# VH-VL binders against FAD synthase (ribL): the designs that were tried, part 41

Target 1, 153 residues: FAD synthase (ribL), of Halorubrum lacusprofundi (b9lsn4)
Amino acid sequence: MTRVVAQGTFDLLHPGHVHYLEDAATYGDELHAIVARRTNVTHKPAPILCAEQRRDMVAALTAVDEAHLGHPEDVFVPIQRLDPDVIVLGFDQHHDEADIAAALAERGIDCRVERASGRDPRYEDELLSSGDIVDRILKQRGSDCDGAREGQR
Short names: E, the ipSAE of ESMFold2; O, the ipSAE of OpenDDE; V2, 0.75 times the mean of E and O plus 0.25 times the DockQ between their complexes.

## First folded at step 23 (VH-VL; framework fv_fasinumab)

Design u6 (from r8 with light chain S56K N92K; at its last look DockQ between E and O 0.19; V2 from the best seeds 0.00; counts 0 for: pae E 15.8 > 2, placed apart)
Fold by OpenDDE, look of step 23:
Structure u6 (fold): chain C 153 residues (1-153), chain A 122 residues (1-122), chain B 107 residues (1-107)
Amino acid sequence: as target 1 above (153 residues)
Amino acid sequence: QVQLVQSGAEVKKPGASVKVSCKVSGYDLTELSIHWVRQAPGKGLEWMGGFDPYRGETIYAQKFQGRVTMTEDTSTDTAYMELTSLRSEDTAVYYCATDFRWGKYEYFFDRWGQGTLVTVSS
Amino acid sequence: DIQMTQSPSSLSASAGDRVTITCRASQDIRNYLGWYQQKPGKAPKRLIYAASYLQKGVPSRFSGSGSGTEFTLTISSLQPEDLASYYCLQHKSYPLTFGQGTKVEIK
């Protein structure tokens, strides 16, 4: 049995996440998704949704066999305990495969590192990032808030 | 920060039972895996048992099988260890220890209670 | 069951000395090994996890190495406050098993 691990924030799930997880699932028999806690997210804005909600949403995806919360202090703890055969990085994740591989080796984890394929938009208005979704929300709803404040004056 | 606070020292007669509590603070008990370790006076550490979230069950050391029961009350964030049919050799400091769960998995013994001395004497 | 053989059972060293404690597993436990410090009258404290990673807040003079069946805890420069018993723990499989312990005394 080949165990696969995918990791991410998975905030405001979009088709890009689905593609990532589906692609990750092709690398083995069992896919485990690790959902980063807010404390684990250092290079991105904090997620909008709480970790538990993000986990539940990820767990509901057909490609995912098990969804886990990340460790609050050490991102490698889940990987060590799961002892996966394959870690699949997201297409846009900033982590270098070689760096991850080296980190795993230092920890005595025998796991290969792969990277999922990217996904192109299928239609013009498709948003494939959480950040883009947030921006769209702000653009559409933020202006409404400003207008409502002007109307109450 | 996770803190474990155990119940006070106990003095018991042979054949009696003791129930030690371990109250968790800082995180929900459901986010932690509780294990119990004892230490006889002047001796080493001995694992007694603990919850395995992957298996979804409490695992006991064979030595204590049938005499020990580990339970949790999530409403009070308190873990319990009950040891029955106490013997003189059960005299020890009993520790609860824990680490964070991630999904169904755990890491081991990042946090410890202060220990509970149980003395078994006639 | 996995047996953990820890050595030495006790040692006495001077402040500033390099101290090494070893733990041998009866079978391959990969890096599922922790090192714990227990000061007199106190609860154990984890020093090292996953064989070689320093617990947050632990002084850098402590280090762990090894994988498989042979493991070492090293104190690069022994300090008076390091007077304690040290234990290795395997958590590769149940039952969890500790080494016998090493009592470190300061001369």
Scores: ipSAE 0.024, ipTM 0.660, lowest interface PAE 3.3, mean pLDDT 89
Fold by ESMFold2, look of step 23:
Structure u6 (fold): chain C 153 residues (1-153), chain A 122 residues (1-122), chain B 107 residues (1-107)
Amino acid sequence: as target 1 above (153 residues)
Amino acid sequence: QVQLVQSGAEVKKPGASVKVSCKVSGYDLTELSIHWVRQAPGKGLEWMGGFDPYRGETIYAQKFQGRVTMTEDTSTDTAYMELTSLRSEDTAVYYCATDFRWGKYEYFFDRWGQGTLVTVSS
Amino acid sequence: DIQMTQSPSSLSASAGDRVTITCRASQDIRNYLGWYQQKPGKAPKRLIYAASYLQKGVPSRFSGSGSGTEFTLTISSLQPEDLASYYCLQHKSYPLTFGQGTKVEIK
């Protein structure tokens, strides 16, 4: 039995998220997803949805066996608790595999680090990022009440 | 660090209700999941229900559905379990136990209250 | 529902003996299992989490093993203070279920 961990914000779910989690699941028997809390999202805009909702949506995906909230201060606490055999990084995540491996070694976590494949767009106007979804919403709906200047923020 | 202090023993008649309190100190109750477990005299442990942080709701064991209500007052860091329509078979020690709202098993039931004896007789 | 079948229901052993207690799950629960000790008149205390990890502050004579459906708690050298009831708990799925318990007495 091989336990896999994936982590991310998973704000507005899109096919890129599903691909990441499906690919991560191929590395083992159980896939555990750690959903970042708002306080841990420092490299991009704060998520739209609360952490509990994002965790619940991820938990409903067929590839995911369990979904967990991240620790408010130390992102490695839930990883130590889960004691995974494999951690799979997202295709576009900024973390260097070597840096993550070093941090795991410092904490005594015997765990392989892998990186998921990317997903190419399959449809003409497919959105593969939460930011693109937000932009699309604002363009289409962000000026309805005012009636002026559409699609710009 | 975290401590759970429960209310004192109670003696009740059949048909009455009981509300057991569990005061949390050393942690903010909003960071915990509180579960309730009971133990009839000479018997084993029985889970009654608790807050599920992944669903954001309280889950009740089917056996108690409709008779038990579990609530929290974050202003006093106190969790409550109320059991209604008491029967003699509800005589038991009632425990509160914790999980932390950012994990499943390392912290699962790692802290327990001292227990509250509820006796239902006559 | 996941049923936890714990054995034996009671045992009596001498100080220094090796003691084993087993739990069998009706379904695969991987390692979502904890072991708890309850001394007479006291609340339960967790000994083992995730089937095999020793809780900090618990004596090293206690160990847990197993995964999937078969689990064992071992006390390598029974001490007088180990007189207690012992329970396994699965937390893979609701409802959470305990084994029926094992009373351990010192003879």
Scores: ipSAE 0.000, ipTM 0.503, lowest interface PAE 15.8, mean pLDDT 85
ESMFold2 (binder alone), look of step 23: mean pLDDT 91; pTM 0.941

Design u7 (from r8 with heavy chain T30K Y105W, light chain R30Y; at its last look DockQ between E and O 0.04; V2 from the best seeds 0.00; counts 0 for: pae E 9.4 > 2, grease 19.9 > 18.9, placed apart)
Fold by OpenDDE, look of step 23:
Structure u7 (fold): chain C 153 residues (1-153), chain A 122 residues (1-122), chain B 107 residues (1-107)
Amino acid sequence: as target 1 above (153 residues)
Amino acid sequence: QVQLVQSGAEVKKPGASVKVSCKVSGYDLKELSIHWVRQAPGKGLEWMGGFDPYRGETIYAQKFQGRVTMTEDTSTDTAYMELTSLRSEDTAVYYCATDFRWGKWEYFFDRWGQGTLVTVSS
Amino acid sequence: DIQMTQSPSSLSASAGDRVTITCRASQDIYNYLGWYQQKPGKAPKRLIYAASYLQSGVPSRFSGSGSGTEFTLTISSLQPEDLASYYCLQHNSYPLTFGQGTKVEIK
């Protein structure tokens, strides 16, 4: 049995996440998704949704066999525990495959690193990032909040 | 860093009950899976039970079912183990142990309390 | 229940010696095995998790190997401070079960 690991924040799930996980699942027989805790998320805004909610949503996807939370102190501990054959990086993840492979090797983890394919929008208004969703929400609903405050004055 | 501090030593009579506490610091109790392990004098380690976050329930070793109750107070970040109907053979050092909750699987016992000696004697 | 058979029950070795402790599971537990060190009068300390990964802060002379039903803890060069009892733990399924322990003495 080939075990595959995918990792991400998976905040405000969108079709890009689905594509990533589906593509990841093609690399083996069993797909495990590791959902980053808030403390694991660096160099980007904190997720809107709590880790448990994100995990549950990811777990509900057909491509995912099991979803896990990240380790609050060491991102490699879950990988070590799962002992995967393949780690699949997301298309837009800023991690270099070689860097990840080197880090894994330093920690005695024997698995290959792959990268999932990207996904193009299928229709004009499709949003394929959590950030874009947030921006859309702010644009549509943020203005309403400002208008409502002006109306109550 | 997770730290576990247990309550002090206890001396009990046969038939009595004992409740050992385990206070967690460094992380919220809600992020941890607390288990209890005991060790009779000069003997090995014996798992008593613990919380399974995936199942969302406390699991007890069959040997202790009906006599042991494990609870948590999240407001004080304290875990408790109560053992009733104490016998001489329950004389042991009792440990709380913990690891981070992360899903279906646990690493188990990354951190240990210092232990609580419970002596049962007539 | 999964039985963990640990061997030997005790050993005596000299400083600098290579020491090996074995744990056998009654059924396949994959890599769901931990090794613990317990010094006299102290609480256990995890040395190895997931069968082969060294706990942070543990000296590199400790190593774990194996999968399935056979597991080994190795101390490449025994040190005086390694005087302790060692236990394996399976956490593949409930109830969690420890090996009987190995008492390591230093000559």
Scores: ipSAE 0.409, ipTM 0.817, lowest interface PAE 1.5, mean pLDDT 91
Fold by ESMFold2, look of step 23:
Structure u7 (fold): chain C 153 residues (1-153), chain A 122 residues (1-122), chain B 107 residues (1-107)
Amino acid sequence: as target 1 above (153 residues)
Amino acid sequence: QVQLVQSGAEVKKPGASVKVSCKVSGYDLKELSIHWVRQAPGKGLEWMGGFDPYRGETIYAQKFQGRVTMTEDTSTDTAYMELTSLRSEDTAVYYCATDFRWGKWEYFFDRWGQGTLVTVSS
Amino acid sequence: DIQMTQSPSSLSASAGDRVTITCRASQDIYNYLGWYQQKPGKAPKRLIYAASYLQSGVPSRFSGSGSGTEFTLTISSLQPEDLASYYCLQHNSYPLTFGQGTKVEIK
């Protein structure tokens, strides 16, 4: 049996996430998705949805056999625990696949590193990023007050 | 392979401005978060600012606000840092460095430019 | 702002010695810490990411540990080519902040 791992924040789900996970699933028999916790996510603001909700939503996707919460301090702990045969990187990751594979091998994880295909928008006004979704929500539902952007520049 | 190639060294007088370029190859600039770090001679590393992909904007270190502008030209995959009203204490090597906009593996400053020496002297 | 207090500021050690460099964060930064090596005249190079993971191509004598507010970089057997300045970087929150640096020299 070929075990595949994919990892991401998977905050506000969009068709790009579904495509990534569907493509990752084609590399093996079981797809395990690691959902990053807040401490493993470096963007600001923090993810909109709590990690447990994001994990449950990912687990409900047909392509995903199991979804797991990431480790709050060590991104490799769940990967070591799962001992995958293949790790599938997102389409736009710029890191060297060989560097990732070497780091995994150093930790005793003998697996292939692959990269998922990209997804182009199929529909007018389709949103394929969490940033675009957040912007749309704020534009349509945000208050007249700007929040806390005063004093910058 | 992602490479960051910076413009050459510059000598400036106090009060002038400088614009350092950082050309990205091997990946699309629009998918990266470019940061700028400087190092005065004999001193440590100092973060100046960088693009925050989650806010969709550049965050500047407070020390440099009002004097620094960081921009990108996606048609040439080139990032720029412009520092105005130069002073002698701005003499430093200026580096561009990158991270992922959506940190799948949370790798920061995995790639660095070679550095650009800016000397401010009269 | 999160202060990163790095110690020692400098050290001299003999080849083969075990060297430990410490960074302390003024707030919880979880594992959002990297260790960088800078040889004279060169750009910094990442050694350790996510507090404890070795960058590909970095010798196994380097290791990182810690989480939360206290972090260490260890060189298990110092080599002459390890002469460099070493920096920690927190990237949990803005502004991104480096430790002051540790200059490592060989006696």
Scores: ipSAE 0.007, ipTM 0.502, lowest interface PAE 9.4, mean pLDDT 84
ESMFold2 (binder alone), look of step 23: mean pLDDT 91; pTM 0.941

Design u8 (from r8 with light chain Y32W; at its last look DockQ between E and O 0.18; V2 from the best seeds 0.00; counts 0 for: pae O 7.3 > 2, placed apart)
Fold by ESMFold2, look of step 23:
Structure u8 (fold): chain C 153 residues (1-153), chain A 122 residues (1-122), chain B 107 residues (1-107)
Amino acid sequence: as target 1 above (153 residues)
Amino acid sequence: QVQLVQSGAEVKKPGASVKVSCKVSGYDLTELSIHWVRQAPGKGLEWMGGFDPYRGETIYAQKFQGRVTMTEDTSTDTAYMELTSLRSEDTAVYYCATDFRWGKYEYFFDRWGQGTLVTVSS
Amino acid sequence: DIQMTQSPSSLSASAGDRVTITCRASQDIRNWLGWYQQKPGKAPKRLIYAASYLQSGVPSRFSGSGSGTEFTLTISSLQPEDLASYYCLQHNSYPLTFGQGTKVEIK
């Protein structure tokens, strides 16, 4: 049996997340997803949803066999616990596959590193990032209808 | 770093109750799975129960069902274990212990409190 | 309930000896087993998780092996500070169950 690991924040779920996990699942028999804790998310905005909710939503996806929370002190602990055969990076993750493979090998984790394909937009108004979803919400709902005034020149 | 500090030793008479506290520092209770283990003098370790965050419920060992209540106060990051109708065989050191939540099947007992001796005697 | 049976119940060995403690589960628990060390008067400390992974900060003379129903903790070269009781724990299913313990003494 081939165990696959995918990792991500998986905040507001969107078709890009679903594609990533479906593609990752094709690399093996059992897909485990590791959902990052807020403290593991460093240089982008903090996730909107709490880690348990994000994990539960990811676990409900057909492609995912189990979903797990990341470890706040050592990101490699969940990977060691799972002992995967393959780790699949997201398409837009900017880590070098070779550097990740080297870090895993140093820790005794003997697995391949692969990268998922990207998902192109299929619909005119499709949002494929949690940030874009947040931006859309703020633009459409970011002012109080009772107290707001329309500005127009 | 996770630290668990328990309340002090208790001496109780048979039929009384005891409530042991376990204060967490370094992380919030919501990041952890707190369980309780006891050890009678000269004996081994015995799991009593704990909160299972995936199930969203507290699981009690059958031996203690009906006599033990385990609660958590997230505003003070303190877990509690209350044991009622105490008997002499309840004399033991009571430990809280924990690991970080990770998934459907948790890991347990990475960090331990210092223990609380509860002595039940006439 | 899953019964965990440790062997031996106690042992006495010299510093430098290789020590082996075994733990047998009454049912298949895959690798859902941890090993714990308890020094006199102290709380237990986890040495090994997932049957074979060494906890950070634990000396490399400790190792764990096994899966399914039979598990082994090995101390490759016993040190004086290893005087303790050792317990296995299964967490495959509730109720969580410990082995009865193995008391290790230094001759």
Scores: ipSAE 0.089, ipTM 0.701, lowest interface PAE 6.8, mean pLDDT 88
Fold by OpenDDE, look of step 23:
Structure u8 (fold): chain C 153 residues (1-153), chain A 122 residues (1-122), chain B 107 residues (1-107)
Amino acid sequence: as target 1 above (153 residues)
Amino acid sequence: QVQLVQSGAEVKKPGASVKVSCKVSGYDLTELSIHWVRQAPGKGLEWMGGFDPYRGETIYAQKFQGRVTMTEDTSTDTAYMELTSLRSEDTAVYYCATDFRWGKYEYFFDRWGQGTLVTVSS
Amino acid sequence: DIQMTQSPSSLSASAGDRVTITCRASQDIRNWLGWYQQKPGKAPKRLIYAASYLQSGVPSRFSGSGSGTEFTLTISSLQPEDLASYYCLQHNSYPLTFGQGTKVEIK
């Protein structure tokens, strides 16, 4: 049995996440998704949703066999514990495959690193990032809030 | 941060039973794998047993098989270790230790309780 | 069962000294080895996991190395507060087994 690990924030799930996880699932027999805790999220804004909610949503996806919360202090601990055969990086994840492979090797983990394919929008106005969704919300609803405040003055 | 707080010291007669508790705070008990380790006075550490999420069962050291029972109450986030038919050689400090679960996989002994002294004497 | 042979059983060293403790497994345990420190009258705490990874909050003077059957814990510069017993633990297979421990005394 080939165990596959995918990892991410998975905030405000969108079709890009689904594609990533589906593609990841093709690399083995069992897909484990690691959902980053807020403390693990660096180089981007904190997630809107709590880790537990994000985990539950990821777990509900057909491609995912099991969803896990990340370690609050060390991103490699879950990987070490799961001992996967394959780690599949997201298309837009900034992690370098070679760097990850080296880090795994240093920890005695025999795991290959792959990268999932990207996904193009299928229709106009499709949002394929959590950040874009947030921006859309702010544009549409943020202005409403400002208008409501002005109306109460 | 995960914290483990154990019940107080116990004094028991040979043949009696003792039940030590380990209350977890900071995280849900369901996110942790609890193990028990004891240490006789002036001796080393001895693993007694613990939950294996991969197997979905508690595994006991053979030495304690039939005498030890490890349970959990998720409603109170408390783990228990009961040892029966106590002997003088069971005199030891008993520790609960835990690590986070990742699905059916575990890591070991990231956090420890403060220990519970159990003295068995006639 | 996997036997863990730890050496030495005890050592005495001066502050600032380099100290090395060895743990040998009776069979290949890969990197499923942890090192624990136990100060007198206290519960153990983990120093090293996965043979070589430093536990968060542990001073950098502690390091672990090895894989397979031979493992070492090193204290690069022994400090007075390092007075303790140290134990290795294999968790490759059940039953989990500890080394017999190393008592470190400070001269």
Scores: ipSAE 0.019, ipTM 0.597, lowest interface PAE 7.3, mean pLDDT 89
ESMFold2 (binder alone), look of step 23: mean pLDDT 91; pTM 0.940

